# VHH binders against MLP-like protein 328 (MLP328), part 12

Target 1, 151 residues: MLP-like protein 328 (MLP328), of Arabidopsis thaliana (Mouse-ear cress) (q9zvf3)
Amino acid sequence: MATSGTYVTEVPLKGSAEKHYKRWRSENHLFPDAIGHHIQGVTIHDGEWDSHGAIKIWNYTCDGKPEVFKERREIDDENMAVTFRGLEGHVMEQLKVYDVIFQFIQKSPDDIICKITMIWEKQNDDMPEPSNYMKFVKSLAADMDDHVLKA
Below, E stands for the ipSAE of ESMFold2; O stands for the ipSAE of OpenDDE; V2 stands for 0.75 times the mean of E and O plus 0.25 times the DockQ between their complexes.

## First folded at step 10 (VHH; framework vhh_8k46_1)

Design P08 (from N5 with T106S)
Fold by ESMFold2-Fast, scan of step 10:
Structure P08 (fold): chain B 151 residues (1-151), chain A 123 residues (1-123)
Amino acid sequence: as target 1 above (151 residues)
Amino acid sequence: AVQLQASGGGFVQPGGSLRLSCAASGFTFSDYAMGWFRQAPGKEREFVSAISWSGDSTYYADSVKGRFTISRDNSKNTVYLQMNSLRAEDTATYYCAADEWITYSSPKEYDYWGQGTQVTVSS
């Protein structure tokens, strides 16, 4: 009965799709140092930093509010995509489905696109649509760009 | 001020083709996703097609897939909808809309809307 939808955007980034994919797929431990104004911490709940099906807990600030998000990730090396499936946290109080797919696509030797797809379903009709979370994940990809280039 | 001007509508018989255009001004067109929506008499606006800011990603409603093609020219600040194999049920006012990203949710989620262009498919 809840309202659902899909958001899709493309974030233009510099450098290598492989390096950006590696950061999101295998190196989430670098996020607090790279984009500490957004991400304050990330910890492994189950699995490894680079394992398919790993469960991680994120401590972050969205719209000036500290939040927690627990997710299970799915890795698709063929398509250079990583999916974050929401399990628990502040976002899951608003949404019963929250899946975010980050795909990295090389466009030229020095230019890539991070394609972000957000599949969502609200807990109930009174909940707002997750436009604030879409803006947030876009900003994570964009602000990570300079850090990945320097790595 | 943001302005979206849709054009290219008209009368066509079933099986015919039309090309709609939407000219944009007042914002950085190349940063925005563009969508086409339609509204038939007595119905809510429904999603037809969308294209990302780069033009690399395109999406279509199942009812138009394989018949309609969306494209854009960022140098001309224009988005297009090529409509082939038109059917009576495609009769509607067609609206273009702009947003920071593509959404399949309700029309009221889009940041900017243009005025419509009427498409009538009848023999």
Scores: ipSAE 0.534, ipTM 0.771, lowest interface PAE 1.5, mean pLDDT 89

Design P11 (from N5 with K108L)
Fold by ESMFold2-Fast, scan of step 10:
Structure P11 (fold): chain B 151 residues (1-151), chain A 123 residues (1-123)
Amino acid sequence: as target 1 above (151 residues)
Amino acid sequence: AVQLQASGGGFVQPGGSLRLSCAASGFTFSDYAMGWFRQAPGKEREFVSAISWSGDSTYYADSVKGRFTISRDNSKNTVYLQMNSLRAEDTATYYCAADEWITYSTPLEYDYWGQGTQVTVSS
């Protein structure tokens, strides 16, 4: 009865893959100032801002609704990727698996791609597919672009 | 109208090669992910390969890895599937599909489906 899937997309961004990766990897405390219309707060539950395995709690607005998301992150410096593994929150009421990987790939001196992979599994058949969450995380990456460039 | 036209199928002997093409029209091709799926007689439709809107990310079913290569030409609104080292088990009708992003575990959710092209691998 359960359904699952993997969504993959690419968000074209400007500038340095290293600067974008650093923002997502180590500087989540800057997100409310940069994209406050999406992210209202980020707090450390366990670990540090830049530690592998850190657990953070996000307060955000998705599809007009305030939500909370608790995740454990995994850092892959070799591939310039950071994974957010869902633990608790509104998303986890719909999904029993929700892992989002952000990978930053330099394509030219001024152009990069953020590759977003979302691995998901629904709690049950009554739950919707996480298409709204995919659109949401794409918007986070796209809207962050100007702020990383200006930093 | 939105249209996906698959072509390039035919008869080939085991170990041979074929190149499939899927010509797209009626939508902004360069914004869409493209996928190849196949259905053998008496079997369910299965995922074969997918490519992102830019061509930077590609995915393959385990059964075709190392033998098939997906590519696209956004200037021609076309996605390709280069099929090498073909096996009898590759015999199927091949379909192309388009979606806003790649979805490989739920292929029936694709936005647009094309008509198929038949591939027969036999001696």
Scores: ipSAE 0.527, ipTM 0.758, lowest interface PAE 1.2, mean pLDDT 89

Design P15 (from N5 with T103R; at its last look DockQ between E and O 0.91; V2 from the best seeds 0.00; counts 0 for: pae E 2.9 > 2)
Fold by ESMFold2-Fast, scan of step 10:
Structure P15 (fold): chain B 151 residues (1-151), chain A 123 residues (1-123)
Amino acid sequence: as target 1 above (151 residues)
Amino acid sequence: AVQLQASGGGFVQPGGSLRLSCAASGFTFSDYAMGWFRQAPGKEREFVSAISWSGDSTYYADSVKGRFTISRDNSKNTVYLQMNSLRAEDTATYYCAADEWIRYSTPKEYDYWGQGTQVTVSS
């Protein structure tokens, strides 16, 4: 009886797709300093900061509420994409599938797009669609823009 | 006042073509994803196609893939659906919708909806 769906958006960002991809792929330890109003902490549960299949735990504030999210990541260097597969946390109380793909695409010398694809399945029919989480991850990409440009 | 105006529907024989248009006003069209949905008699509204705000990402239902093409002109605040190789099962009222991102979820979650345009494929 559970429903599922896919959300897709494009976040316009400045600079280099390579630098933005590197931040999301290999430098999650910089997120609390860059966007501390969203992300308060990131820790490694298994693997390294830049390893395929690494498991990380995020402490963040979504809609004014502190939450925790545990994910396993997949790296796709050819497509400049990183996938976060939800394992545990507040999100997973609402959803039994939560996979978010961040792909970085160069459009011009100074302009890029972060394409965000969210694949989700609800725990049950009474759960709301994850519109709040889509807004949240979109805001993470947008607010990171200035920080990546300064680096 | 937000308005979405769908047009271009009509009668066509199997194998024919139609081009639907949806003209938007009252919001910043270039910031919104656009979608086409359809509803056949006695059935739920179903997803047909969607396009991102930039036009770079397009998506299609399996039933229309390869036959339909979605496009947009941000300078004209209009989204289009080119329908080729039409089949009897494509007969439906077609609706355009707008949202901040593309949704493959239920129609009820979209921000804005247009009036439908009827497409009838029959010989």
Scores: ipSAE 0.653, ipTM 0.836, lowest interface PAE 0.9, mean pLDDT 90
Fold by OpenDDE, look of step 11:
Structure P15 (fold): chain B 151 residues (1-151), chain A 123 residues (1-123)
Amino acid sequence: as target 1 above (151 residues)
Amino acid sequence: AVQLQASGGGFVQPGGSLRLSCAASGFTFSDYAMGWFRQAPGKEREFVSAISWSGDSTYYADSVKGRFTISRDNSKNTVYLQMNSLRAEDTATYYCAADEWIRYSTPKEYDYWGQGTQVTVSS
């Protein structure tokens, strides 16, 4: 069994890559209302809400369980990419490294791809691979689509 | 039933080229990332290359970068691996695999696997 790895997926979305990127970059406070079945809360722990290096705490539900995640945000406006660097939380109990990157790419006037990269390393060999978390983040991207389109 | 049928393997000299094909059936091909893996005798199965469902993202093992090219034709439910500048160390049984996303370092987690095709590079 691998102790570390990288997952990469592409989620098809509609509309504007810029709008989706803006949502993930600067409008995290809208997440509980947009996709409340996944995200129940988000707070700024350090820094400004839309600043590079900001630390945020997320309350979410994964596999029917409420969890908490603390992350340091990296912003790449040039590539319309945001990175969530895992610091603490439930997922970090099993993973030493947990970084999730969302990149939004315009493919056509009405079609977008959200490229999601998940970099992970287990705390130890007995921990499971984070496939469930990959499914979770894919769902976040996908479910946000309708809300962004209505905005 | 899900099927992944690989073909195109064979015997080539160093510096030669081969093109592998993997024809998929039994699942929605365009929803899956496709990958190529290889396994040499006495070694673990290793990642070679992968391509996203859209074809927009391609990935390669360091050992094959610049020499191998992965592509797909969703209209034909087929993934390809163009192998150029083949080396003796490329000798292995090559497998195609399908998954919801691309996985590095964790080949066992891929959803579907095809039968292997043998690639032998020798002078």
Scores: ipSAE 0.787, ipTM 0.887, lowest interface PAE 0.5, mean pLDDT 95
Fold by ESMFold2, look of step 11:
Structure P15 (fold): chain B 151 residues (1-151), chain A 123 residues (1-123)
Amino acid sequence: as target 1 above (151 residues)
Amino acid sequence: AVQLQASGGGFVQPGGSLRLSCAASGFTFSDYAMGWFRQAPGKEREFVSAISWSGDSTYYADSVKGRFTISRDNSKNTVYLQMNSLRAEDTATYYCAADEWIRYSTPKEYDYWGQGTQVTVSS
């Protein structure tokens, strides 16, 4: 088992890559309404709401367990990608590196993919690989699809 | 049961080409990322290439970039590895693998593994 690695997947979504990107880049306040069984809250810790380098705190439920995650966001408008760099939280007890990149790519007029890249390093060799967190972030993207389509 | 059947290995001279195939059954092939790995005697199994479920994203180890091409045909449940400009260091048993997502640098964690096919590059 490796102590560090990278996971990559693609989640098929419908509609506009720009609208999906805007949701993840600028409209995190809509997450509890849209996918409240996953995300119960998001608050700004430092910086402005949708600024590159801002720090946000997320309250979420993963595998039935409430967790907290603090991240510094990086915005790449040219590629329609948002990176969430892990700073603190329950996931950081298992991982000393946890960076998740969501990139939205238009494939056809009504079909897009969300390419999810998770870069990770374990706190130590005894920690499990973070497959559970990868499944969680895939579910966030997939379950948000319906709400973005309607908006 | 899940089966991944790799084929197309053989003996080639340096600079030659081979095309490996991996036929899949027992799972929904179009839901899975596919990878190729290789292992030379006395060495650890190493990543060679991977392709996303859609086929749109491909990844290569630095040692094979520009020489190898991964592709897939979801209608035939098959992943391919076109190997050009083969070198002695490409000699290994080549394995195909399947997983829910691409795992870069964690080869043993793929859900399903095929039987290997031997590639030998010799004069």
Scores: ipSAE 0.372, ipTM 0.741, lowest interface PAE 2.9, mean pLDDT 90
ESMFold2 (binder alone), look of step 11: mean pLDDT 79; pTM 0.797

Design P16 (from N5 with T103S)
Fold by ESMFold2-Fast, scan of step 10:
Structure P16 (fold): chain B 151 residues (1-151), chain A 123 residues (1-123)
Amino acid sequence: as target 1 above (151 residues)
Amino acid sequence: AVQLQASGGGFVQPGGSLRLSCAASGFTFSDYAMGWFRQAPGKEREFVSAISWSGDSTYYADSVKGRFTISRDNSKNTVYLQMNSLRAEDTATYYCAADEWISYSTPKEYDYWGQGTQVTVSS
């Protein structure tokens, strides 16, 4: 039987919540140039770069291993949040539910928080918890900071 | 050495209140999420509440939502659990735990655990 859970973290970042949100919401095509050591490619499978419900395919390296992830995104402009719902890929071999929410919250004129919520359910009890993927998505947000700041 | 010292438990009547404290040392408290878990006799350890490193995000189990409040003071390296409207089913040993992020999945997979403090709700 499958086990499920939720992970939540806050990543402190610099600058504007609006600029960080825009990068994650509408500008995924900039990810390989900004953080190419993590993300090697992003392609549209369906929709546009900024459309609600768009389906994208990510080519990335996690723990030195090349992986593929297909997701459908949901946009929540009111809360400056974007959700990536897992559909297919290496992650989905371990998990039957993998939803990651990135929310951008302004804390002061020069400081923001990226709140990352990961909702997961394992394919079966023998699969590992996705702590490795939590560390990976934290690294994406943290490493993107300087690139958004100088944009 | 890493230590989490839980205190504030005791005997209380149904409808009463208690405040639990967990004093942390030996790690950078302000970088860690903190959680409260409980274990009743003969049962598995279950999630009660959690708070992010900044204190901005708080989470509660459905069974305690609206009755319990978690808070932290990073200047004192302490996390608190204010328990109001206590019920007999809240009787348990309460444990505090620390992790890099909040997790509701598996209580025993947290980075650090404290000693327990016993809460007994009885008339």
Scores: ipSAE 0.507, ipTM 0.759, lowest interface PAE 1.4, mean pLDDT 89

Design P20 (from N5 with Y104F)
Fold by ESMFold2-Fast, scan of step 10:
Structure P20 (fold): chain B 151 residues (1-151), chain A 123 residues (1-123)
Amino acid sequence: as target 1 above (151 residues)
Amino acid sequence: AVQLQASGGGFVQPGGSLRLSCAASGFTFSDYAMGWFRQAPGKEREFVSAISWSGDSTYYADSVKGRFTISRDNSKNTVYLQMNSLRAEDTATYYCAADEWITFSTPKEYDYWGQGTQVTVSS
């Protein structure tokens, strides 16, 4: 059994890469309105909504269960990527490393994707691999597309 | 039923080339990431290469990077592994696998597995 690993997926999008990147980078306060069935709240613990190194606390429902996640983010404007480094919360009871990178790539007007990379390491061998969290973050990106298109 | 049929293995001398194919049926191939794994005699199954559902993202183990190329043809439901500059240490049974996303963890994490095709590199 693997104690660490990396998952990668691509979520096709209809809204522009720029609008999606802005939402994930600078506008997390809009997430409860956009995808409230997943995200119930987002609070700044340190920094600003759009600052590199900001620490945010998320209240969300994963597999029907309410959870809390605290992360420190890294912004990469050149690559249109935002990285969430896990610090505390339910996911960190299972994993000691949980880094999720959302990169927004637009190759043409109709070829837009969110590339999600999840780097993980378990707390111990008895913990499950984070496949349910991968499904969850994939769903966040896909469901956000509907809201971005309406905005 | 879901099927993954790997083929193209055989005997080859060091420095030679082989092209492996994996034909898929029974699921929506174009929605799935595809991977190649190998198992050498006396060793555990290890990651070789992976390709995203679109074909835009490809990944390689350090041991094969620059020598192997993964590709896919969604119209033919087939994934390929072009193996160049083969070495004795590439000798293994090669397996193809499908999953909703690419994973570099254990083989058992993939949704679907094919039967293997044997590659032997020796002089």
Scores: ipSAE 0.468, ipTM 0.748, lowest interface PAE 1.8, mean pLDDT 89

Design P21 (from N5 with I102V)
Fold by ESMFold2-Fast, scan of step 10:
Structure P21 (fold): chain B 151 residues (1-151), chain A 123 residues (1-123)
Amino acid sequence: as target 1 above (151 residues)
Amino acid sequence: AVQLQASGGGFVQPGGSLRLSCAASGFTFSDYAMGWFRQAPGKEREFVSAISWSGDSTYYADSVKGRFTISRDNSKNTVYLQMNSLRAEDTATYYCAADEWVTYSTPKEYDYWGQGTQVTVSS
């Protein structure tokens, strides 16, 4: 079994890369209202909503199970990318490395790609690969599409 | 049934070129990421290159970067690997694989695997 790896996917979305990037970069406080079936809460542990290095705690439902995830974020405005580096939570019980990068790329005036890169390493060989978490973050980006378009 | 048919292997001298093809059937090819892996005698299967479902993103192992180019034609359900400046250490059986997304993990977790095509680089 693989003990570490990198997953990469592309989620086709509508509208502007700038608006989608802003939502993920600076407006996580809007997530519970927009996609409450996935995300029930987001709180700041350290920093601000738009700070490089801010630490946030997420309360969410994945595969019907309520979970908690604490992350430190890195902002890359040049590449319109935001990285969520896992620190604590249910994910980190399975993985000792969990970094998820969301990059927003304009393809046409009305079409964008959200490129999701997940860098992971398992705590031990008995842990499953994080395929369920990859599907989960894909769903977050896809389900957020309509709400960003309305903003 | 899902099928991946790799072809285009052969014998070449160092510095030569080959183009591998992988024809896919039995699934919605345009929804899948495609990858190339290789296995040299006495070694485990290793990652070579991958391409996203759209063709917009390509990935390469450090050992082949700058020499190999991956591409796809979704209208023909085919992925290609153009291999230039071939070296003796590129000698291996090459496999194509399909997955819902690109992965650089070990090959065990890919959804679908094709039959191999042998590439031999020797003087």
Scores: ipSAE 0.476, ipTM 0.751, lowest interface PAE 1.8, mean pLDDT 89

Design P23 (from N5 with I102Y; at its last look DockQ between E and O 0.02; V2 from the best seeds 0.00; counts 0 for: pae E 9.2 > 2, placed apart)
Fold by ESMFold2-Fast, scan of step 10:
Structure P23 (fold): chain B 151 residues (1-151), chain A 123 residues (1-123)
Amino acid sequence: as target 1 above (151 residues)
Amino acid sequence: AVQLQASGGGFVQPGGSLRLSCAASGFTFSDYAMGWFRQAPGKEREFVSAISWSGDSTYYADSVKGRFTISRDNSKNTVYLQMNSLRAEDTATYYCAADEWYTYSTPKEYDYWGQGTQVTVSS
């Protein structure tokens, strides 16, 4: 069986790639208010809300279960991409590598694509593949769409 | 009913070329990501290439990068794999797979699978 892999999805969203990118890059503090059914809290462990290399802790509900995730982020302004590198949390009990890249691409004046790439490696062969987490992060981008558009 | 039909396999000498086709029916093809996987006798099914539902993104296994090209034609509900500079180690049954919105480099998560087409690279 596969012990590592790469998952990709392209989420069609409305409005500005710049506004969506800004939300994910610099404004994670708005997530609990915008999509509270998914994200209950986000706190800074190290750095600032908008700094490259910042470490944040997420409290969220995935498949009806409350979980915690600690990540270090990398900012790529040239490509309008932000990478979340997993450090600790429920996800990291199953995976020793969990990197999620959100890239925002303008397709037309009113339409964008959020390209989500998940690079993963299991802790061991008995662990499930993380397709549930892939669907979860897609739902974050999709549900955030209305809130970014209104802002 | 959902159907994926792979074709275009055959016998070819090292250094030769083949083009595989996978014709899809029974679902909204333009909403599906498409992948190619291969399996040699006694081995697990391994990733070869994939293309996103939009056609904007393509992915390749390191072993085929620069030699194989994946493409799709949504008007024909077909995905293609152009295989150039074929090697003996490319010998396998090639399968196409489909998943709504998601591209996976592993076979487990794909929703639909086609019957394979055999590629044999031998002198």
Scores: ipSAE 0.743, ipTM 0.883, lowest interface PAE 0.8, mean pLDDT 93
Fold by OpenDDE, look of step 11:
Structure P23 (fold): chain B 151 residues (1-151), chain A 123 residues (1-123)
Amino acid sequence: as target 1 above (151 residues)
Amino acid sequence: AVQLQASGGGFVQPGGSLRLSCAASGFTFSDYAMGWFRQAPGKEREFVSAISWSGDSTYYADSVKGRFTISRDNSKNTVYLQMNSLRAEDTATYYCAADEWYTYSTPKEYDYWGQGTQVTVSS
């Protein structure tokens, strides 16, 4: 079993990369209403909501279990990418490193790709690889599509 | 049934080139990332390269960067690995694999695996 790794996937989305990026960059407060089956809450712990370096706490459901995640946000407007640097929470009990990057790329006038990169390192060799979390974040991106399109 | 059939392996001298192909069937090829792995005798299977379903993203092991190029043709359900400037240490059985995403973790994490094709680089 690997002790660390990187997962990368691309989620096809519709509409505007800018709108999707804006949602993930600056409209996190909409997540509970948009995809409440995944996200139940989000709060700012430190910084401003849409500021680089801000710390947020997420309440979410993964594999039917309610969990909490504390992350430090990095914003890359040039590449329309947001990074969630894992600090604390349920996933960090098993992972020493848990960084998730969402990048939105316009492919055609109506088609987008959300490139998701997950960088991870186990707390120890007995911990499982975070494939379930990769599936989870893919679902977040995919399910947000309808809500963004309706906005 | 899912099938991944690799071909294009062979014997080449150092500095030579080979192009591997992997033909996929039995699943929606365009929904999957594709990867190449290799395993030399007595060594663990290691990641070589991967490509996203769209082909827009590619990744390479450090040992093959600048020498190998991965590509895909979704209309042909085929992934390719162009191997240039081959070295003796590239000698291995090469495997193609499919997954929802590329992984830089344990190779067995990939959903589907093909049969290997032998690449031998020797003077």
Scores: ipSAE 0.717, ipTM 0.861, lowest interface PAE 0.6, mean pLDDT 95
Fold by ESMFold2, look of step 11:
Structure P23 (fold): chain B 151 residues (1-151), chain A 123 residues (1-123)
Amino acid sequence: as target 1 above (151 residues)
Amino acid sequence: AVQLQASGGGFVQPGGSLRLSCAASGFTFSDYAMGWFRQAPGKEREFVSAISWSGDSTYYADSVKGRFTISRDNSKNTVYLQMNSLRAEDTATYYCAADEWYTYSTPKEYDYWGQGTQVTVSS
């Protein structure tokens, strides 16, 4: 039962890594329309939609329970990776570190992998490991697949 | 042995109703999200509806929203799909699926699948 750790998973997706990356990097305003059963809103708290260091606020639902999450993002265009660094929100009541990295890797002309890395540390030993949040972010990537233009 | 047994399909006229059931065994039903998917001949399997493990959240494809209702009864280990105002384009084999904790709108993420039940809507 670890106090801190790193989870990694890979989600197979279809299409272009660049278009999937653009969605997560710059187009979060499209998430409520595309996957509204998971994400009900995304707003800019500081910066722009496409800027490194921007702060965004997410309103989402985990198993019928609305939550709020505030993150500062780091953009790595060379590796097609975006990091959401946890600042505030319901998840931060359980975790003092919650950073999620989405990296998009082209495997063939029509097949990609979204590699999701979650770096975490519990607020205290009584908190659960965040495996449920790892499955949640996996569900976001998997369900967004059908909503990214593939041509 | 994990089993998902879908039933309640059949032939129905446009505008009619059917209720599908999916009885589950071999896992702790109350820990699993449940989904309904459908596949018409020559088409890819597509999302219809899903319900969270607790039953607190339900989700629907746009094409069925307002006409179909998903529900679950954990005491009977069963998920239901009430299908009203059926249309010809609802004709398909309907499959139930299960995965632990969270719903998905894509079939590849579900661990367990039923064999399906045929729904045919025609006059």
Scores: ipSAE 0.006, ipTM 0.336, lowest interface PAE 9.2, mean pLDDT 88
ESMFold2 (binder alone), look of step 11: mean pLDDT 82; pTM 0.810

Design P30 (from N5 with D31E)
Fold by ESMFold2-Fast, scan of step 10:
Structure P30 (fold): chain B 151 residues (1-151), chain A 123 residues (1-123)
Amino acid sequence: as target 1 above (151 residues)
Amino acid sequence: AVQLQASGGGFVQPGGSLRLSCAASGFTFSEYAMGWFRQAPGKEREFVSAISWSGDSTYYADSVKGRFTISRDNSKNTVYLQMNSLRAEDTATYYCAADEWITYSTPKEYDYWGQGTQVTVSS
């Protein structure tokens, strides 16, 4: 198996790329209410909800197990993309590099794509590839769709 | 049963062109990413190109950028590789593969693999 790699997928979503981007960029405090069976909490460790370089801590359930993830985010307004750089947590026990980019692309007036790029490197050869985390982040984007449309 | 059938290989001279096709059956093609890989004699299988399920995102190995174009037709369950300005170094067996998403990891990470089609570029 590879020790590092890149996964790329596209999640079809409805509505406005701007509204979806805003939710992921600036409104993470709404995630527990919108998709509470996946995300139980989000707190600011450093920065603000909408600041470039903010550090946030996520409490979530992945494959039926409670986990914690600490990340530093990078904002790219020109490309409507937000990057989550992994710092600490259960994911980082498996991976020494875990960067996830969510980009929102308008395809038609009512349809968008969320392009998810995951750049990863394993701590060692014995660790599994992070396919379970790719499925998880796809599910977050897909399940958020109805809640962004309601807003 | 899942099947991927690659075709369109053959002999061409340097500078020539070929179009490869990969016909898919047995799964929901429109939900899968598709990739092309190649393997030359005595070498490991290497990534050539990939396309997302929608056709909106395409990726290429540096060695083929500007010369090869990947495309797909979801209504025909087929992915294509248009190969232009072929070089002797492009000589290999070409394989198509399917996965839930595009991956740049080893070929064995793809869910489904087709039989290969041989491309030979020689004068």
Scores: ipSAE 0.538, ipTM 0.784, lowest interface PAE 1.3, mean pLDDT 89

